VH-VL binders against Large ribosomal subunit protein uL10m (mRpL10). Designs and how they scored, part 231

Target 1, 224 residues: Large ribosomal subunit protein uL10m (mRpL10), of Drosophila melanogaster (Fruit fly) (q9vpl3)
Amino acid sequence: RGKINIQRPKAPHYERARVVAVTQPKYPELPKAKSCFKTRAERTQQQQENPYNEIIAREVRNWLDHSRLVAFFHLSSITADDIFRVRVQLHKQNLHLKSYGSKIIEQAVKNTRYEAIVPLFHSNHCIVFSPDPEKTAALLRIVRRVPQMVLLGGIVEETMLSRNQLVAYAQMPGLHAVQAQLVQTLSQAPGHLIQQLQAHQNSFVQVLDVHAKNQMNEETPKST

## First folded at step 14 (VH-VL)

Design ha168 (from ha1 with light chain P99L; framework fv_anetumab)
Fold by ESMFold2-Fast, scan of step 14:
Structure ha168 (fold): chain C 224 residues (1-224), chain A 119 residues (1-119), chain B 111 residues (1-111)
Amino acid sequence: as target 1 above (224 residues)
Amino acid sequence: QVELVQSGAEVKKPGESLKISCKGSGYSFTDYWIGWVRQAPGKGLEWMGIIYPGDSDTRYSPSFQGQVTISADKSISTAYLQWSSLKASDTAMYYCARSFLYWGDFDYWGQGTLVTVSS
Amino acid sequence: DIALTQPASVSGSPGQSITISCTGTSSDIGGYNYVHWYQQHPGKAPKLMIYDVSNRPSGVSNRFSGSKSGNTASLTISGLQAEDEADYYCSSYTSYSDLFVFGGGTKLTVL
């Protein structure tokens, strides 16, 4: 009958909390100024030497290498329950929504043909992977109903595509040969595509600004 | 053409079991959710639950959890709604409808199955 | 249970505009843009008229429009016609059940 712990929601599950506690060794407190300086340097070295990051980076490389469809999204504020719902529906179409930190993505794509995508992940982001490029239409059909996910572009059959090119690809018949030809026709050089993807982010911000200004004008009758 | 065809009207006695069907055609049955909606005589619409035929993922509204069973047979593109023991209060028109997302709209509906439960 | 509140009836004359409200909470209409409107003629299955607050399916007259403000969604029918006489139901996704809930329905009479 819904959630009854509205006043004081329960803490995370004990099992999860215990795992986090065990993986975070207790350190003695240091004097504030010295602690902040030392901790910052230590954090930088710890991040560089973290073997977990390399394990996850290998997972990302595996997804990139075995996925014939990769789509990049800006992710606005969304609850864990809502993103889980989206992930479940995507999974039913063999579409795999993943989120990785910018550092992990950088490590994963370093010295690969995908290195140019790193700037896309400096803000909140997520990636959808699929071994089946024919699922591009299903992907766009799902995400157009999720306003928190804004398509930036993608990779289809190892070819970088802008948002508009990916939309055009999705509208084509599901024959692999026709879609492969379209990808080659729509493709752009990776350097040019990165500029296109950045332009889409900037255009979206401008559209939101115009929309907000129009709403303010409508709410203020005197301004007409 | 997309079509959902439901089984014919049923007249049953309290305590009897019943299974009604909804057959989809003209689309990929396993790519869409099938929802069930109840409408008691002269009353409004009530969501009962929804199933994804591709993997049989089934969700029930709280009012119908444990009251009915929703299932599907993807080999014949058919979804089912079943009662183990009918009550007089189950007398209603039952509709099936298709949705691409379980939080989305239902764009095609079956014609309805009238179930009458009387002594 | 019916969680969404609609007026039981509304009436209008041909050519007029009418509006049907649908009020819920922050867990349904206020929290999501997954509000859908269905038209039901007597003895017939419901027909989708509006999805995701304000979008029309192919084949639905542009006289039908939808909107939302806070916890209330509205269906507006302009240029009212005799064939619009029907029951109208709002439906919203709700986080409480991770499924849908209907409003009680509104009977539109065109006189």
Scores: ipSAE 0.727, ipTM 0.873, lowest interface PAE 1.1, mean pLDDT 82

Design ha169 (from ha1 with light chain P99Y; framework fv_anetumab)
Fold by ESMFold2-Fast, scan of step 14:
Structure ha169 (fold): chain C 224 residues (1-224), chain A 119 residues (1-119), chain B 111 residues (1-111)
Amino acid sequence: as target 1 above (224 residues)
Amino acid sequence: QVELVQSGAEVKKPGESLKISCKGSGYSFTDYWIGWVRQAPGKGLEWMGIIYPGDSDTRYSPSFQGQVTISADKSISTAYLQWSSLKASDTAMYYCARSFLYWGDFDYWGQGTLVTVSS
Amino acid sequence: DIALTQPASVSGSPGQSITISCTGTSSDIGGYNYVHWYQQHPGKAPKLMIYDVSNRPSGVSNRFSGSKSGNTASLTISGLQAEDEADYYCSSYTSYSDYFVFGGGTKLTVL
């Protein structure tokens, strides 16, 4: 029949990922000064529940519910063409790169087991989803080649992992090693793991600032 | 462990068709790109194109698009480079090489296939 | 033709250091860190020596190092040995047509 080959899901998903990447919305920031001059009607309208936000929040919940691997990244400035090439490489490994606004993520995870991740998304970010946790090694192998993406942490088999724990998990061969690592991870409070992820993000911001200054100094031919 | 084995040397006449092969072993063939590189006698290396066997995503260098066809058969872990009509200028050594990423860090190479096209 | 510019030849004596340059544009070397170096001995397939500007694959001597400044990448070989005599090619991803380019190659001669 005239239907997509059911045994080859990657081809339809690849085309879908391309369309989604091209069509993802971008929202400009509203300057703080202008916020002070909103009328009462504008404030009321702004506070009203947005049906569009709930639709996208449902998409985020669907990804969380159907993914056994979720990885969180800080995302530095990158062109649309370059991020699209990264999406293609990730999609080859059944890894799906998504970007959502912080409010959408908060709305998606409110009153769920994942509510603790909200603070990770205060800055520019992206998320990679996969139904296959064995692809964690492939994910890290790809992302280490993309300096604009910095791993913050993730969720594997519904267990929150720090950056270091995800790196360790990626190096484990087979199910037996995975089980042992999860036991060790479960010995730590989820709040502690989130605090570690937040601290790493703060450290990254500091490192990024130093790196940016060093790049500028390297570019400038200054006298001794 | 990881190995790319290419087909043997070919001697052809202008206008003939040709298909050469590159068989991968010792790794997951569908998880790596296979690139084709040409080296004319006494000349440098030239990228021809690459293929991802897992979904047959194929990309060509502008210089070789329409001049050759790259394909792969993942059931036998083999990539192919094909000409419909050879020219004397196609005389060269042809290498295949694998890369995990599209960005071209080719870590394992085939031994090369020498193609000689004489009039 | 070639998109990346390399010197045709360089030479050195055993124990010395040499540097091979590879110059491109902002669409390749200047814009991306996907710059790789290959070594080719006569009659042999190329071997990856450096990837992503400065990283060495397992099994490659630490005498080989890579760097980049602006639109120029460099391969440096320290403590030259006779077996280093070979052709060296740089390669870069280019955004111009979403493909790869090689440099023209540099013949290294060791005394």
Scores: ipSAE 0.629, ipTM 0.827, lowest interface PAE 1.5, mean pLDDT 81

Design ha17 (from ha1 with heavy chain G54T; framework fv_anetumab)
Fold by ESMFold2-Fast, scan of step 14:
Structure ha17 (fold): chain C 224 residues (1-224), chain A 119 residues (1-119), chain B 111 residues (1-111)
Amino acid sequence: as target 1 above (224 residues)
Amino acid sequence: QVELVQSGAEVKKPGESLKISCKGSGYSFTDYWIGWVRQAPGKGLEWMGIIYPTDSDTRYSPSFQGQVTISADKSISTAYLQWSSLKASDTAMYYCARSFLYWGDFDYWGQGTLVTVSS
Amino acid sequence: DIALTQPASVSGSPGQSITISCTGTSSDIGGYNYVHWYQQHPGKAPKLMIYDVSNRPSGVSNRFSGSKSGNTASLTISGLQAEDEADYYCSSYTSYSDPFVFGGGTKLTVL
């Protein structure tokens, strides 16, 4: 539909509204202690009751259940053209790049063995799925050349692996070596693997904090 | 181990058709893009186009769109560059080269095919 | 077509260092770290010398190094040797619709 209501404001009114929206100062206001605004808990309940969110959460569970390789990434600022080229290249190798909201991921993995991954998705993120775990080497070879994507960890054959373990897995030749690595991984304490995944996320957050502080310091006035 | 072997030199007249080849060996042919690069006598390198053999996804440089056809036969690990009607300006050395990534480097190159088009 | 700007020629003596520049725009060299350098001897196919701005493939001498500042990438050759005499081409990613652009090439003469 290209027709616009002929009774809408004339072009000068539209242009003035645009200028006002762009130039208007933004001042945060203290939220009222008890207001007409719903609490975070009420918003969470409303989201959980949304049938659309449940449909997407089931889609995420289906990807997790039917993928023998799942890799989790932090995603830095990236253009639509750049994420498209990466998605196409990954698809050539039967690797499927998906992005889902953090609340949908939380809903999908709640009360499952994968609930521990939720903290990885509190910042901008994406997930790569594949039915073929032999594609882990191809995945890392591609992503190594995409600086906006930072590997956080993954799941291979239903086993959670840290970033370093996933890199080691990618370097192993063939099915028998893979099975040996999985047995070795399963013999490790579950808390140790989860701590490694969380530590990598925390280190990344610290890097972002240091970067932000350095940018602020560089902008401070200098005196002679 | 990795090698790209191109077909031999060609001497043609304007208006004739031509198809030259580039055969990959020593690697998984279907996992790499094959690009075609032209070099006119005494001139620099010009990218012509690229193909992914697994699905024949083909992209052309704007300068060569509609002037040539790029194809691949994954059963014999061979890529092709074809002209329906050659022009004298098509006289050049033609290289094939492989790249793992669509935006990546060309790490191995064929030896080149010299195409001469004259009356 | 030639999109990236390189000097037509550079020269140096054996043992010296020389730098070849490659200048583009914010949409290619300035926007990405996908800059590659190729060496071509007369009558031979190009050889990859540097990929992704500063990385050397296995078998390439450490006398070759790459860098980038803003919209300009540079190839530096230290300890010049006679066999370094060749044409050098830079290349950059630009867009999904036109992923490869080459520089015009630089003839390196070793005196």
Scores: ipSAE 0.797, ipTM 0.914, lowest interface PAE 0.7, mean pLDDT 82

Design ha170 (from ha1 with light chain P99A; framework fv_anetumab)
Fold by ESMFold2-Fast, scan of step 14:
Structure ha170 (fold): chain C 224 residues (1-224), chain A 119 residues (1-119), chain B 111 residues (1-111)
Amino acid sequence: as target 1 above (224 residues)
Amino acid sequence: QVELVQSGAEVKKPGESLKISCKGSGYSFTDYWIGWVRQAPGKGLEWMGIIYPGDSDTRYSPSFQGQVTISADKSISTAYLQWSSLKASDTAMYYCARSFLYWGDFDYWGQGTLVTVSS
Amino acid sequence: DIALTQPASVSGSPGQSITISCTGTSSDIGGYNYVHWYQQHPGKAPKLMIYDVSNRPSGVSNRFSGSKSGNTASLTISGLQAEDEADYYCSSYTSYSDAFVFGGGTKLTVL
């Protein structure tokens, strides 16, 4: 409405005169409309509004809402067979490894309390979900043996935890540990945990690079 | 403490059936895999297969697929290795061992069950 | 074919260091860090000494260390003691058969 796209600049002067002069042109305007395909922007927008993406985004929201444990990982190159083996082992511990595109995750968490996690997913990533937060220790025990998965942080009982907080939680027994972590986390400034997670992610990427170089040189350094 | 206790030594004739056991204690039996390892007299270790007692997911070495059956009864924390028809070549020490990961290390081992098959 | 190759025997004197090699392919040792080492004394069950190439379980002496280069993993025993005399086996996950394989074993003699 109100604006019209200029069609075919080969004869603009004469075409405009015909359109403006009469609602009764010598050649009808309707055939031009039938040959008008949607613009690239309109086609791109229609693909972004793909019903498939909304269905998967709802799946992600359901996982977030029904999981008491959510852990975020950077995922380095790994074969389909190797990740399948990891997925099967995690599933035996009621841990569900999922991988979703960054745009789907952004769509799923937009306007929710989880929106702050979006920056964690701009590189290769995966998420582990579980209804059982007591499985955090089992999760970390498995993932320590999968060098392609690097822990970035997580959510326990709807509370965002840094990598160090999640590791500490895994070492504590039972309900009192969860309550202590929630109190500690709630007392911290909003946004601070995201900064900690991103700083830790960058530090891990650097350490992983150094470790990989040392392994290529037939060395395996240990942290002190 | 974590312990795997295997059944006692067996002396059998070719063609007989046999079922040996491995009982776990001191840990959550359904959270660990139980593997079976064979060692013929004076020979090295051979991996036979592995089972996850929580869901009975069982994987066999290609060399032992169809030769033996591995099973588990989680109600009594016991894994089993079974032959329908023994051969003289089955004479060996058989170990069970637990692993947290299918592709992982065996951190605790049973004491072994000696199986002798002779006529 | 056996998947992992170990020397049949190795020997050393008390206080020396020895190294036992374990050679495989890109489908096992070369492709994964799931290499484990076991010690077996005569008439006894094997004992885990090293897991995931270089990690020691609780209770294993720091004289035992592991490493890997390409398709070859190595177990090194420093400050050799008479009690170290045993058979040593490496093992690895293999993608070839989605299974475990053991090395042939190495008899360590402490003279």
Scores: ipSAE 0.681, ipTM 0.855, lowest interface PAE 1.3, mean pLDDT 81

Design ha171 (from ha1 with light chain P99V; framework fv_anetumab)
Fold by ESMFold2-Fast, scan of step 14:
Structure ha171 (fold): chain C 224 residues (1-224), chain A 119 residues (1-119), chain B 111 residues (1-111)
Amino acid sequence: as target 1 above (224 residues)
Amino acid sequence: QVELVQSGAEVKKPGESLKISCKGSGYSFTDYWIGWVRQAPGKGLEWMGIIYPGDSDTRYSPSFQGQVTISADKSISTAYLQWSSLKASDTAMYYCARSFLYWGDFDYWGQGTLVTVSS
Amino acid sequence: DIALTQPASVSGSPGQSITISCTGTSSDIGGYNYVHWYQQHPGKAPKLMIYDVSNRPSGVSNRFSGSKSGNTASLTISGLQAEDEADYYCSSYTSYSDVFVFGGGTKLTVL
């Protein structure tokens, strides 16, 4: 026979669950007519800085400033257990997978040299950081086997690279001088990188969507 | 060239201890998992466990948990499979193999170590 | 742990095609694309033939292909040759125990 109560993985303690529930945002009541004006209190609340968000934004800035490799990904639906496995595997290669809300990213990079990356975080996303740019090949080798993660582009040695440029970088020798010259060569067209990254994002999303549809449409024998 | 070289055949009696080895060369040993696979005479392949030499993170198949110890010495690029007390049922061919990913394929295999346990 | 189900044997004639099935559950084959196929000749170590359902490693003949439908993965060998006579094993990651499992193996005979 089984237990009376099944222990669920990742189930928080009752106290923690209560804290999380209290911090959850609540939707306004549906019968209430939408105001034509935002109230002064609502406008102040929207403009007021959240102290917690500033702490996390500083963490993000610290990661960006101290990482020589930063890679941006679109993240499709994935279970907590599966993303944890990916995070563990990446960590073994000194690659650090982080997920931050779009508002926190915007706050972190506002008025910095990284502000141009903000449009990449409109959809569901995650970021991989590493102090070691030679780990780019390892990163790509790992994520190519994780269909829920789609590479959008990255930053290597403070230079923004498209997906194709990052893939090309990964195939080069690990010599420091060669890496510096390659990054300079691959980043010859400043300005249009964001457009190129967005185009590649759309292309990858389409490829992934077609692949997912093909898998979903495949007839699965039902066991009785 | 990548290769995994395993220790030579062993003939043991029940109750004896044994430690067999798998030495990797031609690649970064600490960047790959090493898995151990058992094949009893005339039987199929069975996963025993897997280790990441870089940090000694070790995972065992439920059937082999507590029956064997898997370890690695990254300074000499060698993984180990060890028994504290052998049983006749441990008679088998033992393979080591490498994988880049914990959930991935095993692309290179050792030649195998035959372990015979009899009175 | 539960092993994957393969037929014990399969046979074919030179030049024909054969298919070997590998059936599991939603916790392994049905839930993930981490299905790999290995070829083993008598007295030798296994050789990787297919990884992640349908991908071939460098050096593996394009006569070998893999596919998956629901909880069943399949290895297909076209243009069957005498050298293909071997044991074939499927392997899959399983979320049940967070490890790998093998199928029971299939002996291919080329007649």
Scores: ipSAE 0.696, ipTM 0.860, lowest interface PAE 1.2, mean pLDDT 81

Design ha172 (from ha1 with light chain P99H; framework fv_anetumab)
Fold by ESMFold2-Fast, scan of step 14:
Structure ha172 (fold): chain C 224 residues (1-224), chain A 119 residues (1-119), chain B 111 residues (1-111)
Amino acid sequence: as target 1 above (224 residues)
Amino acid sequence: QVELVQSGAEVKKPGESLKISCKGSGYSFTDYWIGWVRQAPGKGLEWMGIIYPGDSDTRYSPSFQGQVTISADKSISTAYLQWSSLKASDTAMYYCARSFLYWGDFDYWGQGTLVTVSS
Amino acid sequence: DIALTQPASVSGSPGQSITISCTGTSSDIGGYNYVHWYQQHPGKAPKLMIYDVSNRPSGVSNRFSGSKSGNTASLTISGLQAEDEADYYCSSYTSYSDHFVFGGGTKLTVL
């Protein structure tokens, strides 16, 4: 009774080409004799939420709810091949790099305690999720070597942390009791933290310059 | 203390098989790549390939793809470089070295294994 | 396939500064900041001296520095000492074949 090892949860790439061809919008020629005027009310109705966006927004909420580590990055120009290489390396450390549109993120976090993160995503961005907060040190060690990714801040154990607070957290990730205490200590001024995260987004040029300088001066793992 | 210790020198004849080893200690072996670098007598360094012991993801230089096999046994923190059939041109010093990133630097190196292939 | 270009040899006097160049293409040195420099004394394993163009590992003298301009990376050694006499190799990631390439190596003689 041999079983066939078939991995079919994802459609083959050739099937995607067929689906695209079949689902391509047809451009019907409408009769020119008819007036195509839309009322304000009709235009407003067409602005209803896209059901597809709600499905992806639920995915984002699930990642946020099930991840004990979430890190937010500004993403400068980077090739698809280069970001894929970074994604593979992160995945080896149980770190999951995701990119979502700003509208979807806004929809996902609306009316939640994380709504304040929306301004971070007004430009190119990406998010790294992990169920394991002990991987914060590994995350920062990888990203320090990727100048296109600039850390803005994150969420650890449901607590919002600035870039500097997340770096401090990474210094002692291996001790559960110390981790819990550090998160509480670092999070004692949440209003100031939110302002810091927003300021980093508003001052990308300086953040990028500092990050680039830090990466150029980064010590190897051997530097003990 | 981080250390990579390689197996001892080998003297072989053409056509023989060989497997040399590189044992890591003092760090989390499954969190680092192990690369293999070849240096023929009086020549420069050549990158052969690299393995991530945590999932056995292995990448080869085009020059060495199909010529050697790289493997690792994470239970004993040891990486291997293997030939099914040695050639005289395989005479070289072979180094293992660790890297945190696939595209990163090699921060710790083994002492080297001298392989001599002669008739 | 493609090796990075280094001068075969350089020489300097004690106390002087020397620079070793490493030239590639836009697919390696020009396209990335993943350039590393290794020092090798006769009969010894290579030692990392510089990583990511200009970063120095702990324990490496501040006399060693790195830089990059376009498709050329440079290793500069100031205040030359007799123990600096060694072979120096540059290395870079290359998108051409999604792996590393080494330079041919440069023999440094301290006269």
Scores: ipSAE 0.720, ipTM 0.874, lowest interface PAE 1.1, mean pLDDT 81

Design ha173 (from ha1 with light chain F100Y; framework fv_anetumab)
Fold by ESMFold2-Fast, scan of step 14:
Structure ha173 (fold): chain C 224 residues (1-224), chain A 119 residues (1-119), chain B 111 residues (1-111)
Amino acid sequence: as target 1 above (224 residues)
Amino acid sequence: QVELVQSGAEVKKPGESLKISCKGSGYSFTDYWIGWVRQAPGKGLEWMGIIYPGDSDTRYSPSFQGQVTISADKSISTAYLQWSSLKASDTAMYYCARSFLYWGDFDYWGQGTLVTVSS
Amino acid sequence: DIALTQPASVSGSPGQSITISCTGTSSDIGGYNYVHWYQQHPGKAPKLMIYDVSNRPSGVSNRFSGSKSGNTASLTISGLQAEDEADYYCSSYTSYSDPYVFGGGTKLTVL
């Protein structure tokens, strides 16, 4: 009447909303089915021919065709942030770090003289491409300070080289002409692709050991 | 031989602008990062930022982001550290140093530039 | 803030060995082998003494050695000499956005 009832309870709606909010169940996130919106025919087509893989394989072939330096690495466990900083650093030197699945690499090098390298990529791997073979020294200077990346070998001026041959190439100063002559000298002895593959596999363990020792004792060993 | 030569000492008043330099010689300037390190009187080393002269890619310490500008002129092999408006708290020795890797050691250092800011 | 912890001072006599510690976290010293040590004489620029935990640059005495265990890196100076008297700073990589953190520095006195 003469008094204003300021203590009148709020509408039941507010009390009910409050209770509902605090009692609302929280469900854990459920992973979504990857193929729930794909038809059986679409899944079969993706498994057959796989147009996406062929497009990426063509990209890999394009890199191989336009790169005078290609280096192959074993890649140990590394975070996305850490591989990003390595990629940025390499890019400063016109060195392009790429990661492709083993199936895509197999498609890219199939029926080429480099097909024998495919077994090296059945484990975690990455590849560095460059149009400039003179950047081999810069590549090795960067990678020696990235323990997750272990050099397996590469291709310089269309010639397959072992890890040790790449190190020798990197240590020679001078003009591109001199370096090209060195590549020819290092690759002059006729070998089989299988012998080169076996040498790369054997060098892998030795490079890992040298890498570990360099981290502890020396920055640059004379033999590598 | 590898050498980093910094500009001479500066005495400034608060609010003034300043640009100090670091000139590299004896190596390929565009193949190395140049970092800037501050040392307040009687205190330790503080990283301020780093630049790659080849493409001017620059990164700052969170403490110095927006406080200073780092730049480089690769045509004269020189990196710069610049303030738009100095504060008394900017009084310090400023070193430039080179690093081959973004995450690497500073293998050669400049002699330092003493900046004194007083009213 | 100083992210890495060093003792403020350490002392030794000529011919002795001393060790300077540098303690961080699992996201810097514990997470990476990118720990570097710098020597600074009064009025001079710092000089790199050790990089990547234990490697010596050309021209640095083999009396200087580095090591790391967990979140702590150590600089050891054997056969201590008067000219070793200086401030010593450690540094470590942490992240792409903040690649360099320094320790507070240790004053080495040769008595």
Scores: ipSAE 0.794, ipTM 0.913, lowest interface PAE 0.7, mean pLDDT 82

